# Designs tried in a protein design chat: VH-VL binders against Cytochrome c-554 (cycF). Part 17

Target 1, 133 residues: Cytochrome c-554 (cycF), of Cereibacter sphaeroides (q3j2p2)
Amino acid sequence: QDARQIERMIEGRHGLMTLMAHELGKLGGMAKEETPYDAEVAGKAASNLSALASVISPELFPKGSAVGEAEDSEALPAIWEKPDDFAQKISGMEEAAAKMQAAAGTDLASLQGAMRDLGAACGSCHETYRQKD
Short names: E, the ipSAE of ESMFold2; O, the ipSAE of OpenDDE; V2, 0.75 times the mean of E and O plus 0.25 times the DockQ between their complexes.

## First folded at step 8 (VH-VL; framework fv_bermekimab)

Design p1 (from n2 with heavy chain T98K; at its last look DockQ between E and O 0.68; V2 from the best seeds 0.00; counts 0 for: pae O 3.1 > 2)
Fold by ESMFold2, look of step 8:
Structure p1 (fold): chain C 133 residues (1-133), chain A 124 residues (1-124), chain B 107 residues (1-107)
Amino acid sequence: as target 1 above (133 residues)
Amino acid sequence: QVQLVESGGGVVQPGRSLRLSCTASGFTFSSYTVHWVRQAPGKGLEWVAAIWYDGSKKYYAESVKGRFTISRDNSKNILFLQMDSLRLEDTAVYYCAKGDYIWGSYRSYYFDYWGQGTLVTFSS
Amino acid sequence: DIQMTQSPSSVSASVGDRVTITCRASQGISSYLNWYQQKPGKAPKLLIYAASNLETGVPSRFSGSGSGSDFTLTISSLQPEDFATYYCQQYYSFPLTFGGGTKVEHK
């Protein structure tokens, strides 16, 4: 697969993760009571996060895009060694985001409860598939 | 998939000590707060103790404070409850329960996975 | 400590009945309340978190409501598998505390 397309996929998945972190930051700030709870902001952030999670797919991780194979990649080779587990982690992220979407606009306690699963889903995938800094 | 298996229960004498263990599998144990919850025969549930994912914070029910010590060994995926100065009212099934992921630095204490429990009781 | 008063202590019901269980906290706890189901000889199972949020895999006939100090668990149409004991649990502050339980039994 040509180097230009691999570079574009790495850039695309970095942007996707940055946007997800942005939305997660709003939810996390409210969950920790670092910013005031706002049901409309929380609901919108959760909706955006769910949409972004649905875009995570294997095509963003082409062969040749692992750490050590491509510049600026943080993706571990395990992605290609364990494709079923990687797909399962992506599904877990989508489920956790949907749970947050259902809960975030209800009240702070509901948002905090759904952060439990969302945080676990994010961490579970990164522990196996992202190079540690 | 997620499994919590308690052990170390048994028949003891009042005033003695006992150490309970809970072995965890199917999740990253070192990333979760874990709890002990007990249930006396024919009675309701009573929360006993909690320990943060890294062991940095520990909480106890008033009924066991000063007598019980919660601890964890993240290298072996084991949760412990050291029970000293046991009393007849400590007779119960002791459950270990999985709590919040490490991102839960806020009020969020759900028990989403439980072991099947280990019985602590007394010889008359 | 926050005392959780659960009522009734038991209820006799038939399949298809609507069952309502009440839980009262000794102080305001916002929505920091969970509901659990426990069958004899088994560990409890989480049903509802944060007063009103259904846990994954729990049937929609279960619902929770309330905020502050008064909370309700409702089973809209009792099924054979719903005969069990139900517990509320506050997590507003340590120590975490449970209600005394409500046994839902065959009539």
Scores: ipSAE 0.504, ipTM 0.838, lowest interface PAE 2.4, mean pLDDT 89
Fold by OpenDDE, look of step 8:
Formats: C-alpha cells, sequence, structure tokens
Structure p1 (fold): chain C 133 residues (1-133), chain A 124 residues (1-124), chain B 107 residues (1-107)
C-alpha cells in the first residue's frame, strides 16, 4: 500500500477508537454510578459500541503503519509478528461488546457485570499492541 | 495463560507471624484488583482481603482486621499477605485470586482466576 | 455484614438429573452475586457472575437466576464432571461473603 492509503487507515482507526471511547464513556459513567442508570441510554450506547467494535479488523492495520514507520501511529510491530493473537483479541473485543449489548439495557448490575470483559478486552489489546505513553 | 502461584505457607506457632506471596503472570497485574481467600480444612470459602490495582484502597474481613496486611508490588507482579498474631482459627489454605479491571468505584468483584493455594497450619 | 445462606447443604443426584441450588441473602443485594464450582483438592472456578451471566467456557447446562435476596443456580442435566461443591458469593458490599456451600454427590 502507498503512504496515502496507510495514512487513511491510521486516521480511520483513530476515529473509530474515539467514537468507541465516547460510547464507552456513557456506559462507564453509569457503571461507576457517576451518572444515573438509564436502560434506554445504556442499550443505545451498547448497541453503538458493538457496531463500532465490529469494524475493527486487520484491514485497519496495514503493514507499514507501525510506530516509526508512519506518522501518528501508536501500533507496535508485534501486531504483524503475531497476527493470530491479534485477530483473537479483535474477536474477544467483539464478543465483549456483544455481551454488553445484551446486558446494558437489563439493569445496572448486568451492565457492570459485562463491563468486566469489555474492560479486559480493551486492556488486553492495548497493553500488548499499543505504544505506551 | 493467566497464572497465580502462592508461596510462604507452612507450620507456625500461635502468636507468630507469616508472610504469604502470590506471583502473577499472563496478564497486566497492575491493572487489576486482587484478593486473598482462605478455606479451612473441610470448610467453606472465606474472603480475607482485597487491594486496589494501585494499592490505594484495602479491605479486610473483620476476622483478620488489625492482624493481617495486604500489599502488592506491581513492578514485580507480586501480591503479599502479612499475617501477624496468628491464631489456630487462621488454619487454612490461602488462595490469591484475580479480580476486576480498573474502574475506580466500580462495583464488580469477581474471582475469575485462582492460585493453587498455600497451606498454613499450626504446631501442637 | 451480609449473610449468604445456601440450600441444601448437600444433594444426591444422578447423571441426567436437574439440580437446583438456592442462595438467600440476609438483605437485598440486587444482582451482585457470583457462583463458583470447586472440586476436591482444587481451587474454585467461576461459573456465573452478576446473578445470571455465564462465564466464558462454562457449559450452557449451567444457569443462574434471581435478584434481590433469592438466587438459584440450575444444572439442567447433570454430567459426571459436575459432581462438586458449589458456592454463592455476594459483592454488594464489603466484606465480601460466601454461602456455606452445596455438595452435589452421586446417588
Amino acid sequence: as target 1 above (133 residues)
Amino acid sequence: QVQLVESGGGVVQPGRSLRLSCTASGFTFSSYTVHWVRQAPGKGLEWVAAIWYDGSKKYYAESVKGRFTISRDNSKNILFLQMDSLRLEDTAVYYCAKGDYIWGSYRSYYFDYWGQGTLVTFSS
Amino acid sequence: DIQMTQSPSSVSASVGDRVTITCRASQGISSYLNWYQQKPGKAPKLLIYAASNLETGVPSRFSGSGSGSDFTLTISSLQPEDFATYYCQQYYSFPLTFGGGTKVEHK
């Protein structure tokens, strides 16, 4: 892929993560009881999050888009060294998001329960494959 | 491949002290709350203590409060339980257990991974 | 402290049987309840969290239900590997507390 295509994918995955963080913020606020639980808002946020999570794919991480290879990249070379593990973590994220979608609109305890796997999925991927600040 | 391995158990005399350790691997230790849970021989499970991911908060069962101290070294991926003024009723297998991802005041306390346990007994 | 009472303390069953275990909290705990399985000489294993959510890798024959103060763990069709002791655990508030356990034995 050419440099422009790589830059587009980097911009795309950054935008995707920003949107995911926005929806997660709603769910997280309720889970931490910082904002009142609202089943409808929670359900909608979880639905949006699940849809966004489904967009995550190796396509957004083309070779040549690692830290040091492309500008504004936080992607570690390990992504391309362990493609099977990377794919597995993507699947794990999608599953966790789907679980949240099923739970968020039920009650607060269920939302909080589903937050475990969601948080773990985010952390597991980022700790392994994202550059630390 | 999450793994927790307890050590430090053994035979002690009443009133003495003992320090248990739990070495963690296969996950980002510093991102999770961790717990101690014990089980007397032939008895049920009893929660003992919890420590926040960054050590900022600690919780204890009433039965051990003032005698036991939970701590952690995130740089080494180790959980500790300092047990002072030990009593016969403290006889048990002590498990370390992995808790939840970091979420502040987040109310979710699961134990999804456990160590093999380490036995603490007393000499007669 | 919140006391958790399990019933029965033991149950004899055969392979294929439906097994039901009850856990009652001394006060309302919403859905903040977990279920564990423990086999002799082994550490406990998480089965259900938040009253009704099946842990990853746990067979679908296991299910949890209930809210408030009464909870149930159900094994729809008991398998040979299911003979064990089961515990409920509340996390509504500290101190965290377990039920007394229910031993599922061979009939």
Scores: ipSAE 0.060, ipTM 0.727, lowest interface PAE 3.1, mean pLDDT 92
ESMFold2 (binder alone), look of step 8: mean pLDDT 90; pTM 0.924

Design p2 (from n2 with heavy chain T98H; at its last look DockQ between E and O 0.30; V2 from the best seeds 0.00; counts 0 for: pae E 11.0 > 2)
Fold by ESMFold2, look of step 8:
Structure p2 (fold): chain C 133 residues (1-133), chain A 124 residues (1-124), chain B 107 residues (1-107)
Amino acid sequence: as target 1 above (133 residues)
Amino acid sequence: QVQLVESGGGVVQPGRSLRLSCTASGFTFSSYTVHWVRQAPGKGLEWVAAIWYDGSKKYYAESVKGRFTISRDNSKNILFLQMDSLRLEDTAVYYCAHGDYIWGSYRSYYFDYWGQGTLVTFSS
Amino acid sequence: DIQMTQSPSSVSASVGDRVTITCRASQGISSYLNWYQQKPGKAPKLLIYAASNLETGVPSRFSGSGSGSDFTLTISSLQPEDFATYYCQQYYSFPLTFGGGTKVEHK
């Protein structure tokens, strides 16, 4: 595969994850009561997170972009060894983000409740497909 | 698998003291607020006390305030309830309980994990 | 303290019946309310958290609704394993408080 294309996809998925962490941070700050709950801010953050999750696709993970194959990659080879399971984990992230989108603007208790599913979905994928550290 | 095991219950005389223990395993104990909940025979549930993940804050039901002390040893994964000046109305099964906090796992406010309970009774 | 008033104290019902249980808080508690099921000799089991969220592994015939001060647990079609006592519990503020319980009994 073209080395420039591989580097472009690695940069893209790193940026995607950074943006997702940014939106998740807003929701998390409200859930922990570190920042005041604001239904409009929470709803927008959840909508953005849902949109970002929907962009996660196999094209961001081309062959040759695993840890040890490409500089700056943390993606484990299991992604390419278990493609159906990886797709299922991505679908789980999208589903959890959609639940948060439905809950975040309702009230703080609903936002906190939906964080449970979102945290589980994130951890489920990272335990199998991201280099630990 | 998450396990909570209470111990230290028994038959005591009113006015005496008793210390209950709850041994935790299968989760990072030091990340969670943990609770004592009791149930008198044939009666409903009564929340008794809570202690924050780091021990910095403690909360008590009015019925036990000043008589019971909640504490924890995070190095041994043990929750304690020191019960002083025991009364007949303290007769109950005592449960320890906790729940996951989905973000960061340091605050619990619902109980999806419970022990099997330890019975405190009086001879009267 | 926030008082939780649960109604009714008992319900006689048959398999297949729709059962509703209500819980009223003495002040507004937003959606900070949980529902538990307890069978004799066993620890309580979480059914619903944050008023309306179904806990993992709980059948979809259970649902929770309400916010503010008035809440409802609904069993859409009662099954034999649903005969039990049900408790609401607020977590808006300490001290945490439970409702008095509703025993769902076979007719």
Scores: ipSAE 0.006, ipTM 0.618, lowest interface PAE 11.0, mean pLDDT 84
Fold by OpenDDE, look of step 8:
Structure p2 (fold): chain C 133 residues (1-133), chain A 124 residues (1-124), chain B 107 residues (1-107)
Amino acid sequence: as target 1 above (133 residues)
Amino acid sequence: QVQLVESGGGVVQPGRSLRLSCTASGFTFSSYTVHWVRQAPGKGLEWVAAIWYDGSKKYYAESVKGRFTISRDNSKNILFLQMDSLRLEDTAVYYCAHGDYIWGSYRSYYFDYWGQGTLVTFSS
Amino acid sequence: DIQMTQSPSSVSASVGDRVTITCRASQGISSYLNWYQQKPGKAPKLLIYAASNLETGVPSRFSGSGSGSDFTLTISSLQPEDFATYYCQQYYSFPLTFGGGTKVEHK
């Protein structure tokens, strides 16, 4: 691919993760009881998170966008060595986000419960495919 | 493909000690709280102990407090249960169970993965 | 400690039946309640978490309801594979505690 296209994808996935972190921050604050639980706010945040998670795809990770190949990349080469596993983890993230969407607006306990799969999905992917620092 | 495999069970005499192990795989062990749950033959489930992802916090059932010690080696993905001063009422299948993610600041204590269990019994 | 009381201790039912199991906590535990299924010689399996949320992969015929002190597990139409023992478990506070269990057996 074109170098500029690769840079756009890197910028895109960074922006995506930033936005996801923003929504997750709202949910996390409530889960930790740092902010009062609000079912409407939780539901909206979870909906946004689910929508953003659905944008994650191998398209955002073109070959040539690995650490050492492109600037500002944190993507490990393993992504392209294990495409099926990578795709499976993306699916896992989408499922976890959907589960949160179903739970967040119900009550605080449900929101907290759904954090399990969400956290596991984030951690599983990042642990394997994101550069550690 | 989360997997938990208990070992170390067997036949012991009252007052003796036994150490159980649980080997974990298929997940980031160091990111999760893990538990021991036991079940006496023909009886219900009883929570025994919990240990935080980093070992910083430990919780025990009153029935085992002062006698049992839960610990973990995150470098080897192993959970331990040191059982001292064993009693006949400690007879049970001991399960290790997968707990909540590192976000221990809020309540998410459900056991979504279990080992096959290891049996602890006593000689007459 | 929070005491969890299940009822009934056993229930005889047939395939297709609606089965209801109750769990009562000795104090309010909000929705911090889980349900498990256990078959002979096997480890328990998580069915419901946070009182009413179905665990991934669990059939929709299972449902949980309740908040505070009274909780219910319902099997809308009992299937052959559903004959087992069921347990509730609170995680409102330590020590974590289980109900006494309910055995669902063939009529």
Scores: ipSAE 0.466, ipTM 0.825, lowest interface PAE 1.2, mean pLDDT 93
ESMFold2 (binder alone), look of step 8: mean pLDDT 89; pTM 0.908

Design p3 (from n2 with heavy chain T98S; at its last look DockQ between E and O 0.09; V2 from the best seeds 0.00; counts 0 for: pae E 14.0 > 2, placed apart)
Fold by ESMFold2, look of step 8:
Structure p3 (fold): chain C 133 residues (1-133), chain A 124 residues (1-124), chain B 107 residues (1-107)
Amino acid sequence: as target 1 above (133 residues)
Amino acid sequence: QVQLVESGGGVVQPGRSLRLSCTASGFTFSSYTVHWVRQAPGKGLEWVAAIWYDGSKKYYAESVKGRFTISRDNSKNILFLQMDSLRLEDTAVYYCASGDYIWGSYRSYYFDYWGQGTLVTFSS
Amino acid sequence: DIQMTQSPSSVSASVGDRVTITCRASQGISSYLNWYQQKPGKAPKLLIYAASNLETGVPSRFSGSGSGSDFTLTISSLQPEDFATYYCQQYYSFPLTFGGGTKVEHK
């Protein structure tokens, strides 16, 4: 409907995903031992990631905001074709982020263990619902 | 090309202060954690301090806590080390060092880039 | 603080020799360990990061191994430019710490 509203939602969800990738990068760097483990940094990154995941909602994906329907969208039409599966994938990401929040500040091994679940949740959603580039 | 250039070393009296500077060029200074590492003549390497890319966190070796202050000015690409209450055991070449830690690269805190060092010594 | 103990403190070797340097951490550090080479009057040079990964431009005769608390740097066939002092460095936690160094000297 409102082109400006669609544009604002696309900008909003792009910013949300960018911030999530930022926090995930900190956790991933520690998990791969590319950066020193720091319990305070890991705990804050996981807390931020959990908060960001909790705001992913259908409101950010209004009809008319798919790839090919709106400028700058990377969202595949499958989101609107399989809404129950999309919601389940979002819930899975929220659950994985919460597990990371509980684990990240404890020690490196706990962070690494939770990273497997978080990586799987992110990958599962992106394979079906995000335009690959 | 990447360059780190230290300055401000010299001969000083014990108990006095000195401020070291490290000017960075050829890379995005504001994206990196930067460090001071020192080496006493004929001795091994000792890490001294680190400051996060945005200045939000600072870390110090126990031997310098309370006496040294690390800081940075990202608008001018300068790292500082304020050294107060200097002791004879602070005699060393001081290196500015940095490594690749950029978002998405997942590189570690290791020192790819080093300056030439600046010497701090004492007069009697 | 995590103490890093290098052994030996010095080794006398000839060109072509296999040289092995060890580094032990006072606690487990996973694979958060780097190796550096330093020649007189110069800043250190990174050789190995994350225990076993060769830095760009470092000859393949250098290799690193180990995890946990025991680590090894190996030079498979010593070259004239390899006479230098070698340091390990942990980055598992602050403060970052170096080993005491191993000087590789011509026999």
Scores: ipSAE 0.005, ipTM 0.567, lowest interface PAE 14.0, mean pLDDT 83
Fold by OpenDDE, look of step 8:
Structure p3 (fold): chain C 133 residues (1-133), chain A 124 residues (1-124), chain B 107 residues (1-107)
Amino acid sequence: as target 1 above (133 residues)
Amino acid sequence: QVQLVESGGGVVQPGRSLRLSCTASGFTFSSYTVHWVRQAPGKGLEWVAAIWYDGSKKYYAESVKGRFTISRDNSKNILFLQMDSLRLEDTAVYYCASGDYIWGSYRSYYFDYWGQGTLVTFSS
Amino acid sequence: DIQMTQSPSSVSASVGDRVTITCRASQGISSYLNWYQQKPGKAPKLLIYAASNLETGVPSRFSGSGSGSDFTLTISSLQPEDFATYYCQQYYSFPLTFGGGTKVEHK
């Protein structure tokens, strides 16, 4: 694949993760009771997060975009060694995001209840397939 | 079908060592901080130790610090507790528990899954 | 270390009774408190997390309240299966600590 196309996908997935982190930050602040719970804000944030999660796909991870193969990549070679597992973790993320979308706008307890699965989905993928600092 | 299964308990002499194991299944073991919690016969619950999801951080109760060592093998989904210089007051059922996930600054330390426990006692 | 003082140590009650258990932290712990139920010969079971959130599958007769240093577990109408020992646990900071426990017995 074209080197510029690979770089574009790396930039794209970095941007996607940044935007997801932004929405997650709103939900997390409420869950930790650092900011007051607002059902409308929570619902919107969860909706945005779910939409963004749906954009995650193997398409964003072309071959040749691993650590050591391309600049600014944090993607471990394991992504391409275990494509089925990688796809399953993407599906898990989408499911957890959908659960949060269903829960966040109802009440604080529901938001907090959905946060564990959401965090676990993020961590499960990153632990296995993202380079550690 | 989350499952935690402890093993390694038994009868020991004071001053000796014992190694407990906890085998996990049914969840992403490597994503969670896991703990040891013990309970002396007829007494309450006492937190013993915790180990970070990637093993990078370890925490101990003052009562076991310097004697017990917590560790994990994420490739095998196993949690360990090396107990050295054992004392009579260490008599207890030892539980392993999955308790929390850390994402950024978010903290959730509740123990929603427990093993059946393994008993450690001493010979007279 | 944060000490958790649980009261009472035991309570005698009948089916249908309202039961209240309190837990006091030696300092403010926000809402970082959990409640557990334990029956003889069994591992503890999580009832409530983050002071007031009911764990999945736990009956609605259980509820938790409080923030800061004073917390309460309430059983609105005690059922036969509720006779057990209950524990609070803080996770504000390490070391994690439990309350001394409250045994709910038959009157």
Scores: ipSAE 0.008, ipTM 0.608, lowest interface PAE 10.2, mean pLDDT 90
ESMFold2 (binder alone), look of step 8: mean pLDDT 90; pTM 0.920

Design p4 (from n2 with heavy chain K57N T98K, light chain Y92N; at its last look DockQ between E and O 0.49; V2 from the best seeds 0.00; counts 0 for: pae E 10.9 > 2)
Fold by ESMFold2, look of step 8:
Structure p4 (fold): chain C 133 residues (1-133), chain A 124 residues (1-124), chain B 107 residues (1-107)
Amino acid sequence: as target 1 above (133 residues)
Amino acid sequence: QVQLVESGGGVVQPGRSLRLSCTASGFTFSSYTVHWVRQAPGKGLEWVAAIWYDGSNKYYAESVKGRFTISRDNSKNILFLQMDSLRLEDTAVYYCAKGDYIWGSYRSYYFDYWGQGTLVTFSS
Amino acid sequence: DIQMTQSPSSVSASVGDRVTITCRASQGISSYLNWYQQKPGKAPKLLIYAASNLETGVPSRFSGSGSGSDFTLTISSLQPEDFATYYCQQYNSFPLTFGGGTKVEHK
């Protein structure tokens, strides 16, 4: 019922996703060899990504914040129709981020391997729970 | 410097087997899909087979299915093509080709580096 | 399988000519198309990926265009080192397939 709370949660999840994309961009650039591998930069980016993933929660997706219900939302109704699957996808993101955190500072090959799992986790969640453009 | 070096070609009799090898250097071999592409003398290019970076997926052209087997050893940076039941139509230069890095579900199947090829021919 | 039809099969041209090579896919392939150059006795070399992106180190006289099922490689002003055979290749789906090639020959 609290419209201001819904707006705050939508803004919060947008900011969270923006920050995750920022850290992911650093890792992805190294994985594609578009930027030089740097173990310290990779390790910090992976640590930040893991922390950001740990704060994703269903409370950022309150009832009434779906696409078509609130401005600026791209969250599909499936989030509220399949809450157990949504929570499982979030856990998968956290697990993939933790693997990246363990691998990113080791060497480029380890980063590239972990990046595939992370990409799959991101895509899996978005395919079901984000409005396609 | 990225290098791909094929070996194992030669002159064989029809119905026999050959195993081609490709030794890779200058890139993280275990991160990339790798391919075999062949070219009959005076003819165009024909894709033969591909293997995923971790060996999990293998793909073959219809003309070689059931006769050729692609494999890789990521610890030694070697790509293999086991060619069984060879036919005269398999006469070609066989190239080893590096695919690009695949991230998630993105498509990126271009061959940015190629070996110089190894020739497979027949004597009657 | 996606068939790639490349035209012409050969072209006779002089240095300075504009050369246009076309490639048609038997079904839509979005922009998942590459172009390669091959000189006699050499391995192919990637020129253009994803229909229009120039590979590093390839001269700007080469360009690619098209999407869907019709694609074009253009050499704006042919140079002596451009006499070669050119191939298109789709990567929309397996099996990966090449066009039949276009030989650019000295007139």
Scores: ipSAE 0.005, ipTM 0.585, lowest interface PAE 10.9, mean pLDDT 85
Fold by OpenDDE, look of step 8:
Structure p4 (fold): chain C 133 residues (1-133), chain A 124 residues (1-124), chain B 107 residues (1-107)
Amino acid sequence: as target 1 above (133 residues)
Amino acid sequence: QVQLVESGGGVVQPGRSLRLSCTASGFTFSSYTVHWVRQAPGKGLEWVAAIWYDGSNKYYAESVKGRFTISRDNSKNILFLQMDSLRLEDTAVYYCAKGDYIWGSYRSYYFDYWGQGTLVTFSS
Amino acid sequence: DIQMTQSPSSVSASVGDRVTITCRASQGISSYLNWYQQKPGKAPKLLIYAASNLETGVPSRFSGSGSGSDFTLTISSLQPEDFATYYCQQYNSFPLTFGGGTKVEHK
């Protein structure tokens, strides 16, 4: 895999995370009661988030795209040292997103309940595999 | 219209027990971490204890560990602080404070709303 | 435990002045720092969270900066209602700890 292909994957996963953060922001604002709960908006945001989460795969993390190996990468070498754990965390994210999709449009309490698992999934992966600021 | 109202403070003798309460309203109480923070007369702020949204985790300052117990009743929107073996150095205004919504491992321990406080003091 | 050291302990200033308060942590705390304002006989009020984020409703003359161990609260142009005591607070790890406070008073 050449340098340009690696750069495209880095750009791709950055864009994916940006879009996920956008949808999560809507859900989070409602969960924190910073914005009024809206079942339709919550349902749509959760649906989008679940779809985006399903795009996360090891293909977006080619070898050679780690911090220090490629520009603009925040991916730690541990990703390639522990491929099974990395895959499990991806699966965990997808499951948490699916749970949110099922809950977000029901009521505020359901959305809040699902947010805990979703946040845990995000944090678990990032704490282990993303470079800290 | 978030509101926290403390009660239970008063004059007490050393070695006795006292139970403080904090009644919350205007937000989903069961979704947030809540804290006790105290302030001795003319002194600074001191964090005392914290309890997670579902009571699954509790944290204490070393100065009160083993003597104070934090708890909550989410069905009634009430936070408690059981204070046993009270000492003169426990003299303070005790504030109830609302923390952040906890999701996963995300850390955010700020206090965006406070009660008016309840005074605990000792008789001579 | 993480000790938070504020400086100065007190500052005399006039309306319109730029006021700077510093807070130093005994170890690195990333950006896990909050700032509070307290007036006599009142409960503290949150001003800044996560080192540099302005709390809703707080005037833009307040700002926070810093990361790691050194942090700063700045009031760009002091107003009459800003005379109070200010506290920093870390939440990098338990126990949560406050600075000793900085009293901003009339010159």
Scores: ipSAE 0.021, ipTM 0.644, lowest interface PAE 8.0, mean pLDDT 91
ESMFold2 (binder alone), look of step 8: mean pLDDT 90; pTM 0.922

